# VHH binders against Protein DOG1-like 4 (DOGL4), part 143

Target 1, 232 residues: Protein DOG1-like 4 (DOGL4), of Arabidopsis thaliana (Mouse-ear cress) (q84jc2)
Amino acid sequence: MSKMRNLVEEKFLEFYESWVIQLELYLHQLLIAHNNNTMSETELRHLISKLTTHHKAYYTAKWAAIREDVLAFFGSVWLNPLENACSWLTGWKPSMVFRMVDRLRKSRVVLVEAQVKKLEELRVKTKFDEQKIEREMERYQVAMADRKMVELARLGCHVGGESVMVVEAAVRGLSMGLEKMVKAADCVRLKTLKGILDILTPPQCVEFLAAAATFQVQLRRWGNRRHYVTHS
Below, E stands for the ipSAE of ESMFold2; O stands for the ipSAE of OpenDDE; V2 stands for 0.75 times the mean of E and O plus 0.25 times the DockQ between their complexes.

## First folded at step 15 (VHH)

Design zf33 (from zd34 with L102F; framework vhh_7z1x_3; at its last look DockQ between E and O 0.68; V2 from the best seeds 0.00; counts 0 for: pae E 2.2 > 2)
Fold by ESMFold2, look of step 15:
Structure zf33 (fold): chain B 232 residues (1-232), chain A 122 residues (1-122)
Amino acid sequence: as target 1 above (232 residues)
Amino acid sequence: QVQLVETGGGLVQPGGSLRLSCTASGFTFSSYYMNWVRQAPGKGLEWLSGISRSGSYTYYADSVKGRFTISRDNAKNTLYLQMNSLQPDDTAVYFCARYSKFEGSTPSFDYWGQGTQVTVSS
């Protein structure tokens, strides 16, 4: 139907599939660097820069797409159900990344006291920014439950060109608010990632990026594998 | 049965150009991310480039970016690699490779061809 014919969804589906494949290629390089300490600091920084650029390219493409249709990013067709279930405002929850850092500390990443202090300050700031966005989303949900919006939805059930235009205008206004909130969440994601990479040394950044990419690839693999098990 | 056949290799002088082709059969070519990989004498495999299902998104290794161009023609089930400004260290066997549609492992080339030899020498 209309959802399956959405041009934004079709374009981003192809983009995202190719972006994840390229992430897998970078993951191979990260794992080689992690498992074999023969790379120079210059080579590590180049690899980190490639990963950073790749992540920025994702948000560049995403922000172009949400300008056209932000609703496509809520229950996305390019994600399997497991990936969608892990979403917070169209992506990973910013505070979740610190759980990745905590896991790395348990698995042989040594952080000095100054790094630990900076990471805890960043964690608090990230949680504060998250909570601000959550409060904004709550206010948005209250606005959606407003009697006027309910009456516009009832009007939309009425057959006629003018009724359709009123509903479409209301949906566009709603979508603009969601777009701003999604971009705010994405900015927190980018700031948090940059903050972590600025605090960690290049070898630690490689371990962090490898863990993050592995998790994302495994979510995709696990969700897709369950599909085949279910059908067989 | 899945088959990938590379053609277009040969001997060229430094600075020259070649266009490699890879003809696919036995699967829905337009449904897969496709790649070029090479193996120089005495060296391991080197991923060079990848292209999305429609051809809209392309990726390149640093060693070839700006010199090589990947493309595809889904109506002809054919993948291409335009190679410009060839140098002696581009001498290798070049392979067309398919990424697995459902594999999250790395590297995950589930099918590739026999390769085509490219030799760059004066």
Scores: ipSAE 0.520, ipTM 0.797, lowest interface PAE 2.2, mean pLDDT 83
Fold by OpenDDE, look of step 15:
Structure zf33 (fold): chain B 232 residues (1-232), chain A 122 residues (1-122)
Amino acid sequence: as target 1 above (232 residues)
Amino acid sequence: QVQLVETGGGLVQPGGSLRLSCTASGFTFSSYYMNWVRQAPGKGLEWLSGISRSGSYTYYADSVKGRFTISRDNAKNTLYLQMNSLQPDDTAVYFCARYSKFEGSTPSFDYWGQGTQVTVSS
C-alpha cells in the first residue's frame, strides 16, 4: 500500500534527501580533518562553522514546513522506521548527544576538569528542559480527549458539507499546539548543540560533529538496509 | 546503458564565463541527485555543487559559491553549470556525476561523464 504524500511531505522529502547527501560530504571532510593533525585552528573553525550552518539550514526548512503541516513530521515519510524509532518529538533527543560525548571521552578525547564540569551542568539543564517539554506534551496529549477531539472523532465518521470545515478547524487547533511543542524541542536541541560546541575545543568539536554525523548517516543506512527503503 | 556527456568546456580568460552542460541518458534523470566535480592537474577530485532531483535545492563548495550556479532541465535530461568570474585556479577537467542511491560510501557517485576541459588563462 503506497501512502499518499501531501505536498509538504514531498517537498521535505526532497529537501532531506539533499540535506543528508550534503551531510555525507561534510562528514567526509570532518573525517579528513580528524585524521589530519596539520589543519590549523582557523581551518577547523571554518569546517565547524559549515556544519553549524548546515544544521541551522535544516531547522529553517523544518520550521517553514511545520508551519504548513506539523503533522507531516509525526509520520516523517522521509525517515525509515529505525530513524523514526529513534526520534523524540520529530528529531534527535537532546540528551543523546551527551552519550556521544561520553563515548569520545572513553576513546581518545581528553577533557579538562573545567570542560567536564561545564558539560555536566549542561547535561543537567538539558535533561531538565527535556522533562519540561515531556510534561507539556503529556498534558497536551491528555487534553486531546477534549470536546473538540470528540467532535472531530464524531465528524470523522461523516463526510460532507459543514463537517469538513469543522474538522479542518479542529485539526488546525491541534496542529498549533503540536507546532509549539516541536519548536520547543528544537530550541532545546539547538541550545544543547551550541552549548557543547562552546565547551569543546575546535579539534574536539570536529570529532564530536564527525561522530554525530556518522551516527545519523549510519542510522539511516542501517535502517534502509533493514527495511528495504530508498530515500533518494 | 547509463551515460553522462559533458560539453561546454574551453579556453577562457580570467574573469570570463562558461556554461557547461551534461546530457544524461539510460536512466530516469529526474530521480537522481546530480553533481559537478572537477579535477585539476596534479590535484584530487573536488566536489563543486549538487542539485536535488527537482532542482529546488542546491549546494556549493566554498571555492565556487557566488560564482557558479548549478541547474537542471529534467525535460531535456540536462544538467548545467554556469561558471562566472573564472580564475586560473578553476582550470580543470569538469565532470558531472550521479549520486548513488544504493551505496553507503562517501562520496557516493556511481556514474561519471568523460569530462570537459576548462582552461582559464590570459
Scores: ipSAE 0.832, ipTM 0.931, lowest interface PAE 0.5, mean pLDDT 90
ESMFold2 (binder alone), look of step 15: mean pLDDT 86; pTM 0.872

Design zf34 (from zd34 with L102M; framework vhh_7z1x_3; at its last look DockQ between E and O 0.63; V2 from the best seeds 0.00; counts 0 for: pae E 2.1 > 2)
Fold by ESMFold2, look of step 15:
Order: sequence, then structure tokens, then C-alpha cells
Structure zf34 (fold): chain B 232 residues (1-232), chain A 122 residues (1-122)
Amino acid sequence: as target 1 above (232 residues)
Amino acid sequence: QVQLVETGGGLVQPGGSLRLSCTASGFTFSSYYMNWVRQAPGKGLEWLSGISRSGSYTYYADSVKGRFTISRDNAKNTLYLQMNSLQPDDTAVYFCARYSKMEGSTPSFDYWGQGTQVTVSS
């Protein structure tokens, strides 16, 4: 099990490292905004826009890389083991973000009834979309098994050019299926993020974005430690 | 022994241009995300720009976006900052810095150059 990396993995490792560093710099700005109640709404909206653009840039780069090699994103070399363990289809599980919203409600954020109603509607929609993706992944796993058996049967036919074309088509079909599912999951992640930011006020958005960035940075820091400690 | 040495500062009139260089030694330069940071007289440190290991990904503070360009030449172990349309508010000591991590709520840069003075006047 050598630690050899292909070109897609090396390029995305560099991108992700720089992207996280920039996220850490934005987190500093979010923490300043969180601790300073004198920032104008215009200043807060500008900061929120910068974070939104930064997250969009991540998915733009990811989707380009997935087109080249989707398997690089399963057990990614740019993530430590703790970060990989938190992944659901190559990223955070979309519905998990509502636990963060719930924690903010308990401590610092007061939501009006209209916001609570809209957040619950979004939570239900996000869960529905997750379940749809999970069902598609189950069908993909079954299709992989069936195609594997069909291809093994065809290998016994001693057919050269036809066998190669069928195998290549099967491999491309499976890779395209994985790419489709990862993009679908990412679209749910983006829709959920944008939906939350549309419902929250600008100060509430800053609180949410700071909590989310803090969690992501903490996972990277803890997972990069020499010692892995499990809390029971 | 890690060293970062900035050159290229000086006095320039408003609207002028300067190119700063930062020569690195004592570490594998091509393995690190590198930054430019400045400090105006009596003010705190202001992060300006960052660049990925190969130079393929660059980031800018709003205050300099569109006017400054970060680049690197890994064969020469050198980081650059091309500064155009300079204004009096750009007067500062400019530092080359290697990013380490966020320490608490504050970014931590583990190695710094001595800085080079840029003065934009009249």
C-alpha cells in the first residue's frame, strides 16, 4: 500500500491545502465580525458573499477534478483520517448542518417563528434529497454486482475487440454513475447552505458560517495530531 | 535555518509601481503556501495575498485586489509582489511570510522576512 498519488490527487491536494488556509483567514474575519457589534449590514453581507464565493470555488474545482477521476474523492489523500471518517459521499452529510443551527439556537441566536418554519421546511427537503441519493447509491451497488457477473461470463467467450469495447463501456458507465451521485450530493450541500443563509439575518449568517468554518478547521487540526484520542 | 529576505521597496509617487522580491532559503520553498503581509506606521498587520505551492492558486485581500499580483518562481526560491496604482495608503513595511496555522482566533505565520519599506508620497 504505497502512498503514490496520481496527477488528479496531487493537483487537488494543492488546491485543497490553499483553500483551507484561505478558509482559516476568512474564519478570522468572521470571528472579528462575531465579536464586533458595530459592523454595518453592508459589511456583513460582503463578508457573507466572500464565504459563499469561497465555497462555490471549492465545488467548481471539485467537479472539474471529479470529471478526471471520481475515485480520488473516496478516501481522499488531501484529507486526514478523521476528516475522511466524517465524509458521506465525499463531503459532510447535508442534514448534519441543522445540528449546528440547533446548537446556535440554544446559545446565542434568537429566531422568529417565520424563520423556524422555513428552517423546518428546508430540513425536511434536505432529508428527502438525502434519502433519494441513498436509494440511488443502493441501485448503483446492485448494478455494479450484476455488471461484474455479466462481464465475467463474457470473458469466457474469447472475444477480443467486442469484449474490450463492452468492458470499457461498463467501466465508463460505473464511473459516470459515481460522478452523478457525488455531484447530486454536492448540489444538496450547496442548496442547503444557500437556503440557510437566505433564511438567517446577516448577523445570524456570520454566526453560522463561523461555527461551520471552526468545525472544519478543528477536524483538520485534531486529525493531523500524532495522537488520536477516542472519547467514550 | 529558515530565512526570508525581501527587496525592492522604495519611494514612489502616487500611481506608480513597484515589484517586491522575497528570496527564501533553509527550507523546501516549493512545499509551502506563501504570503505577503504589510504593516502601516502605528497599525496592525494586514494580510494582502497568498499563493499555493506551485503558484496555481492565488488569493487577495479586497484592499489590493486588481492592483497587486502575487507570483513565485520555485526554481529561484523567490516570491514576488507586483504592486500597481500605488496610493499613499499603501505606505507600509511589506513582509514575506510563511503561513503556519490559526492560533486561537489569529492567523500564525511561523517565519517572516525583515520587511522592506514602501513609501508612497506626494
Scores: ipSAE 0.523, ipTM 0.803, lowest interface PAE 2.1, mean pLDDT 82
Fold by OpenDDE, look of step 15:
Structure zf34 (fold): chain B 232 residues (1-232), chain A 122 residues (1-122)
Amino acid sequence: as target 1 above (232 residues)
Amino acid sequence: QVQLVETGGGLVQPGGSLRLSCTASGFTFSSYYMNWVRQAPGKGLEWLSGISRSGSYTYYADSVKGRFTISRDNAKNTLYLQMNSLQPDDTAVYFCARYSKMEGSTPSFDYWGQGTQVTVSS
């Protein structure tokens, strides 16, 4: 059964589809760069910059969309169930990327002691930030049983007139809180990503970004095959 | 039968402009992400630009960014590429390509046109 989509969902669905396609194109370039050690540092940095710009564009679009309807991102109709299952506050969990770095360490990537130390510090900081957000989310979730939500539930039994306006106002209030949390989470994501890229060398960055992009693309593919979801 | 037919190519001087068109048939054009790619003599295929199904989102390769503009008219089942400030290095056969569903490890296009020749020369 096709879920009814609102305008925000439809727009972001199209955006995300196009964004992922572009990511796949970049992934191809990353893989070439990774497999071919002939690229100069300047070329690698340029490629890294393209990817970082692409990721920033995602959050720019996301933040514009969540201003209109943050609740759309808690359903995320543009994602398949597998992607949704792997989502933390409407995106990837920041601490997850350290697992990817660990994987790189076990492969061809040799990190110097100074890098390892910095990565560990960043990991600790990221975990702390995640926990802080989770505590806020918990507080918010507990508070959902407050007067506003009770009123919303009560009014939800009545369709029409002033009740609709009151319900909409209540939903807006709730959405504002969620938007703050989502933005906070996104900030942690962006800081974490930047932190990792600042620690790694350009070749290591390319490998990391390739791994991350591969994971994202494959997760989508696997999920689509499993659930017969088509977004295009 | 799925068909893509490119037109609008030709000979142009450096600094000149061309507008390519790609007419699609045999499928729901508005449901697909569309692309322009090119192949220069002795070189591989180069992706140039992509456009979402409604045309709301566009992407460009660095080589053509700021000079080329991709657009589409879904009512006419037509894809466009406005090419400005053309240079000799832009000489190539240009193809419109339909993006396929997510398959494999690399981006794939399942249908291509016959291509249209663009030659930039003084």
Scores: ipSAE 0.834, ipTM 0.931, lowest interface PAE 0.5, mean pLDDT 90
ESMFold2 (binder alone), look of step 15: mean pLDDT 90; pTM 0.901

Design zf36 (from zd40 with T58I; framework vhh_7z1x_3; at its last look DockQ between E and O 0.69; V2 from the best seeds 0.72)
Fold by OpenDDE, look of step 15:
Structure zf36 (fold): chain B 232 residues (1-232), chain A 122 residues (1-122)
Amino acid sequence: as target 1 above (232 residues)
Amino acid sequence: QVQLVETGGGLVQPGGSLRLSCTASGFTFSSYYMNWVRQAPGKGLEWLSGISRSGSYIYYADSVKGRFTISRDNAKNTLYLQMNSLQPDDTAVYFCAKYSKLEGSTLSFDYWGQGTQVTVSS
């Protein structure tokens, strides 16, 4: 059964489809760069810049969309169930990327002691920030059983008139809190990503970004195959 | 049967312009992300530009950014590529293509046409 989609969902679905396609194209370039050690540092930095710009564009679009309907991102109809299952507050969990870095370390990537130390410091900071957001989320979730939610539940049994307006107002209030949390989480994501890229050398950045993009693309593919979902 | 027919290619001088068209049939054109790609003699396939199903989201390769413009008319099942400031390096066969997927390190497209030759020469 096809889920009914609102305008925000439809727009973001199209955006995400195009964004992911472009990500795959960038991934192609990353893989070429990684496999062919002929690219100059300038070229690598340019490629890294394109990827970072692409990621920033995602959050720009996301934040515009969540202003309209943050709840759309808690359903995320543009994602398959597997992608959704792996989501933390409507996106990737920041601490996850350190697992990717660890994987790189176990492969071809040699990090110097100074890099390892900085990465560990960043990991600790990222974890702290995640926990802070999680505590806020917990507080919010507990508070959901407040008067507003009770009223929403009560009014939800009635359709029409003043009740609809009151319900909408209540939903807006709830959405504002969620939007704040989502934005906070996104900030941690962006800071973490920037932090990692600042620590790594350009070749290491390319490898990291390739790994991250591969994971994202493969997760989508696996999920689509499993659930017979096609987004493009 | 899915068909893509590219037209509009030809011989132009450096600095000249061309507008390519791609007419689609055999599938719901408006439901698909569409691309322009090209293949120069002795070179691999190069992605140039992509456009979302509604046209709201567009991407360009660095090699053509600022010179080429992709657009589409879903009512006519047609994809367009306006090419300005053409250079000899733009000489290639140009294809419109439905996006497929990246397989490993290989970029693939599921459907494309016969292509149209673009030659930029003085």
Scores: ipSAE 0.837, ipTM 0.932, lowest interface PAE 0.5, mean pLDDT 90
Fold by ESMFold2, look of step 15:
Structure zf36 (fold): chain B 232 residues (1-232), chain A 122 residues (1-122)
Amino acid sequence: as target 1 above (232 residues)
Amino acid sequence: QVQLVETGGGLVQPGGSLRLSCTASGFTFSSYYMNWVRQAPGKGLEWLSGISRSGSYIYYADSVKGRFTISRDNAKNTLYLQMNSLQPDDTAVYFCAKYSKLEGSTLSFDYWGQGTQVTVSS
């Protein structure tokens, strides 16, 4: 990277680089399992558990980092709602994972009727949780913008120690609120992932996890080579 | 002139221990995620362990977890592998490497040294 980084960014970037490398190593194991029909169900479940644990580790590290500096994870300015529109709080919308499930179903993975019903129920639940977070973010953003406008007007009238304390308190309140919202979004992401893995059979889970890991590794590789994020 | 030099291999009895070292030159060692891999006679490459730039994040393959410990000393540009409870099927040439990528189902690593032989035999 040619970009300037603070300590929180440096620590998380080191974590993320190592995390993606390990994800690639797990993808290697997933591809072997996909090509080898002699693996027992116990062996498949062990591999699936390793991937689940790896994804949980991502969120654990992210939550530790946002505790230190949540604003390091945002690319949008709070005073510009268009730049924050559908800003899924430092990540993909949780329900976007169902596009991958749908793609696999249309090509390689055959689901029985019971699985389809459970996946649709989960999709609805995930969308409901997303909408709750969107409504809370909209209320929070409006409240923060209103308070910011009032504080900016007050700063224009005077500057002093009390004004500094009020601004610092507002920044702390903003950071705390954003941290809570990012964690809420991440919890929906993790719950949705676990829900999908509970519905799919072990061979289907391997197919899904391989596709997901492939996508994430390719996004990282394209970002490293072209400085862009490609959305599916 | 990138170079990795592995040392510390040898012949040990089952249950024994060895400590491998890998000294790096020609690149900024402290900037890279580093790995230990091995190749048993007639077998493909097996990834064993990896360690992040600062040493803060460490991963192990199931086959060596609990028996092997990876570490690094960035001041000495050296990567280590402490190997305990060695078994005959740990017999292999051991390499340190910088990870490159996964293509298809094949792992690729950059900047290989010549490796160090570990033989576990009665």
Scores: ipSAE 0.612, ipTM 0.851, lowest interface PAE 1.5, mean pLDDT 79
ESMFold2 (binder alone), look of step 15: mean pLDDT 80; pTM 0.805

Design zf37 (from zc66 with S111V; framework vhh_8fcz_2; at its last look DockQ between E and O 0.61; V2 from the best seeds 0.69)
Fold by ESMFold2, look of step 15:
Structure zf37 (fold): chain B 232 residues (1-232), chain A 122 residues (1-122)
Amino acid sequence: as target 1 above (232 residues)
Amino acid sequence: QVQLVESGGGLVQPGGSLRLSCAASGFTFSSYYMNWVRQPPGKGLEWVSGISRSGSYIYYADSVEGRFTIIRDNDKKMVYLQMTSLKTEDTAVYYCARYTDSSSTLPGFDVEGQGTQVTVSS
């Protein structure tokens, strides 16, 4: 049997493979900068800017793909995205990135008290934005359930073009609502990333970005292993 | 048996142009992200450019961006590197390479062919 991919998913997966390969090349540069300390502050800021631009490119491509088919980024079409409000809209909760910062602080990255205070302020802002998105998801789920119940009642009285049109409008509304929420979550992720990089010094940014790139490369390689295990 | 055969190298003056070719055989060419890498005299390998399976996504090293163009032809199992505005620092042996997840190095590409020499000198 095996799964089928739609065209939007197939194109994005090729992009994602290429994006992670380029991230591996940037990781090599980050490791040189981290281990050898041969780069000037100007060169470190250049590398940090390249990584920031690379992450923006990921979201640009993702947003183009979700305009074509947002449901390609979710499981079962209607129920999975709406049933688990805590699954966090095609990605990690933005605030989870602070776990990586916390681990680095306990290990190799020494932060001064002013940086710790600014990171906590950013963490609070990030969680506030997450909660706003969660409230919007909950209201959307309730509204969609109410419209389905009304449509089922009307379908019991009529069968025909009006029922199809109402269902098509609900499907379009679901897709548009999900697209908006995915973009909102991605914007919080980008703002949080930029905020962290603004608070950290350039050497600390290199350490953070190296850890993040390592995690992302490992996640992709783990996903490839899962694919082979599933088909083996 | 996997084979990657590079050709098209030669002597060229600064500002000149050259087109490298890579003929692939012994594997499903269209299933691989393909790269050009180079080895300058007395130095290690340096990544130059990469191209996705369909050719839709292309990346260049900063040192060559705007001057080099990578092209692939999946029907002919060929990868090309069009080089323009050549500089003396572009002097190197050029190799094409497949990306693999199983490489012990990062990024995951290994040299498999003999390469082709490019020499840029006045």
Scores: ipSAE 0.582, ipTM 0.835, lowest interface PAE 1.6, mean pLDDT 79
Fold by OpenDDE, look of step 15:
Structure zf37 (fold): chain B 232 residues (1-232), chain A 122 residues (1-122)
Amino acid sequence: as target 1 above (232 residues)
Amino acid sequence: QVQLVESGGGLVQPGGSLRLSCAASGFTFSSYYMNWVRQPPGKGLEWVSGISRSGSYIYYADSVEGRFTIIRDNDKKMVYLQMTSLKTEDTAVYYCARYTDSSSTLPGFDVEGQGTQVTVSS
């Protein structure tokens, strides 16, 4: 089924396409850095900084877009079904990255005890924050079944003329709550990512970021192949 | 049939300028993220610049940032690369390439044209 896209969806689709392509380029650099192990610490830090900046750019764009239409991100037409299935409140689930760290530990990455402890503390905190947001989401979803939602439902079936403004107002009201939750989730994501990067050494950061980027890029590619989705 | 034809290359001195052009045909040009890539002598393919469908989003490699400018014209189905302050290290065959998410390579670039030679030498 083809979904009609609004202006926000169209713009963000183009942005995301560009952003993920650039991510692939960074991934390539990360892999080179990781596999060759010839880069200086300064060079590695520079690469890490580029990735960090790139991620910040994503959220800057996202937050600008959600101010216009947060509902676009609950459809996420720029993502394939597999990507959407892996999404938690319009993005990656923060606790997921700890699984990536765990996988690294089982492979090449040797973490010192102090790092392990800090990571565990961060994991617990991240989990707590996730649960808090989930509870808020649940509360909000239940609260949506109020007079405004009923009115929206009623008018949604018979919208015309003067009713349009009422419907729009209702949708806007609902969207405000969603925007808050999405922003909260994004904050947890950013804090979690920063926390991990602050704990890891530059070489470890490169490996972690490479793993994360690989997962994201491959998830997109796999999903596109499986569902015959072409973004470019 | 997809065709990308690069032109505008040549011999220039360091500090000089060149403008490369790529003429596209055989596909919906405005639907594709377009790139310039280059292959220096004895080296692998290197990404240089990319531009989104509408041109709203542009990226450059660090090595060319501030010196090169990518532009596209969807009406003419053209993509350009304005190169300034050229360096000897910019010597390469330059290709225009579409991004394809179905590519087996990372990043997803498919070189389809013959390229245009850029030589920077004193």
Scores: ipSAE 0.849, ipTM 0.941, lowest interface PAE 0.5, mean pLDDT 91
ESMFold2 (binder alone), look of step 15: mean pLDDT 81; pTM 0.824

Design zf38 (from zc66 with S102L; framework vhh_8fcz_2; at its last look DockQ between E and O 0.70; V2 from the best seeds 0.70)
Fold by ESMFold2, look of step 15:
Structure zf38 (fold): chain B 232 residues (1-232), chain A 122 residues (1-122)
Amino acid sequence: as target 1 above (232 residues)
Amino acid sequence: QVQLVESGGGLVQPGGSLRLSCAASGFTFSSYYMNWVRQPPGKGLEWVSGISRSGSYIYYADSVEGRFTIIRDNDKKMVYLQMTSLKTEDTAVYYCARYTDLSSTLPGFDSEGQGTQVTVSS
């Protein structure tokens, strides 16, 4: 089975390819808006809304897919090795995004004191939520290790169907716990993204979204090109 | 050799309809996300629509959504663009393009054909 891509992986591979191509198209629009001082606030808000909707669509599709096979999202076939190496619980680490905000603060983006205060409050909340998830993940890993030891003892002593049932139960339990943890992490990601966009002005949101999309698209392209550059 | 041959363009009145075709050869057609891109007179390339490998995921630019329909036929290696309710701002040379991660451009479109002219005028 390790040489075969299952149905969830096949469907999500096609979805993710399409989703990131559409993200590239939005990035192009963000870069135009970023470099264009004549774009109206209404036009900026529309573009920001399209990016928000696009990200929500990703999680809608992801949450449908993880109900079927959450394990496909750990070491995903639709991501190159660089993208997979950068994953924290099947996605970007929520607190990492504040480094991008910090970089924008050091450049041409000027934040007022009220924005800085709100961003620091969000950063602290995000870090707290991350640490809570990491503690929960550790508890799940310990519980699965203990459960697996008991199940392995039973498998070593059993012939036939009981061993299969015990393995299925262990896998089902792992999948349920991982699904819960992935959804919790995704909720932190969405809450953090929404919180940042609510604090920033529309031009600042465009700069932030452009930086975030640039990183995601370039990580994918660089990881793919590294494969071909290394071979030729 | 990768080839994309566009056809079906023409002159049409506002509110009219056209169907563009793109015949693909020289690559594994069913492995590629396919697009329609257009170049209005004196302007740069503008993305119009895209369709995933199986056709399961379809996207449109805001300016054409509800009026244009992208269709692919992997057996015949064809991409179509059914255009309705055409407007003067739809006037452009239309190209089909495959997406590739290896392109030096963003977005990574690879338009290799001559295109087909669509002119919408009263």
Scores: ipSAE 0.587, ipTM 0.831, lowest interface PAE 1.7, mean pLDDT 84
Fold by OpenDDE, look of step 15:
Structure zf38 (fold): chain B 232 residues (1-232), chain A 122 residues (1-122)
Amino acid sequence: as target 1 above (232 residues)
Amino acid sequence: QVQLVESGGGLVQPGGSLRLSCAASGFTFSSYYMNWVRQPPGKGLEWVSGISRSGSYIYYADSVEGRFTIIRDNDKKMVYLQMTSLKTEDTAVYYCARYTDLSSTLPGFDSEGQGTQVTVSS
């Protein structure tokens, strides 16, 4: 059975589609910059700035949407199953990007000792923050089996006129906790990304962003082909 | 069969304006992200602008931001590009292209039209 989409889901689906398409365009530029080495540092910084702005736009849209319906992001109808399988609290797992950095180090990127040290420090911090959020999520999930959830379950089986309002209130209460956790996770993502970009040189940033964008775009493409999903 | 027919190109002086049109047929127009791309003489294909299914989300290349406006009409299955403050560097063949996530190339554009020539010259 096809899932009925609500308004938030529909809007964000269209947004995300557009956002990813634009990401592909930026990826193309990143790849050109990386492969040709024809761009000045100023040009590279401009390109990096465009990407960072683009990512910020995503979270701006996301946070606006989650205020309306955070639960939409736990279904993520705009993602294919493969993308969803790779998601941690409605997005990419922050610690994953360090794997990308490691991969770059093994290939073309030469990091100086000072950069390596800073990256390791950031990695430790990121991991700590992830674990903290995970513990909070666990506590929240356990706590869901409280009176509110029981009431929701009871009313969900017998929804009448007055019951609808009570159910909605209960769902809102539950959603508030989820929203906090999602925002916390997003903050870790943004801090991690900023941290990495602050450590890397502009050429290294371009390479890193290209790798990250490639992974995201290809994951979507692979998933769509595998599961016969079309978003356009 | 997917068809995209571009029109509205021509010769204009720098600072002039043109409005390009693209008529789409052979597919569900309202389901696709639509784009304008251009190919300057002796150069590769360059993305110019994109517009989401409903028109709610729009993007422009830096080179045309503030000068060009993309619009779509889903009822008429049309996409337009209003160009203002045209520059010599805007000279190109302009194509209407739909995005396909199934494309093997990045970016995933599908252009079936012949394009329309825009020449900006004094």
Scores: ipSAE 0.811, ipTM 0.921, lowest interface PAE 0.6, mean pLDDT 90
ESMFold2 (binder alone), look of step 15: mean pLDDT 80; pTM 0.820

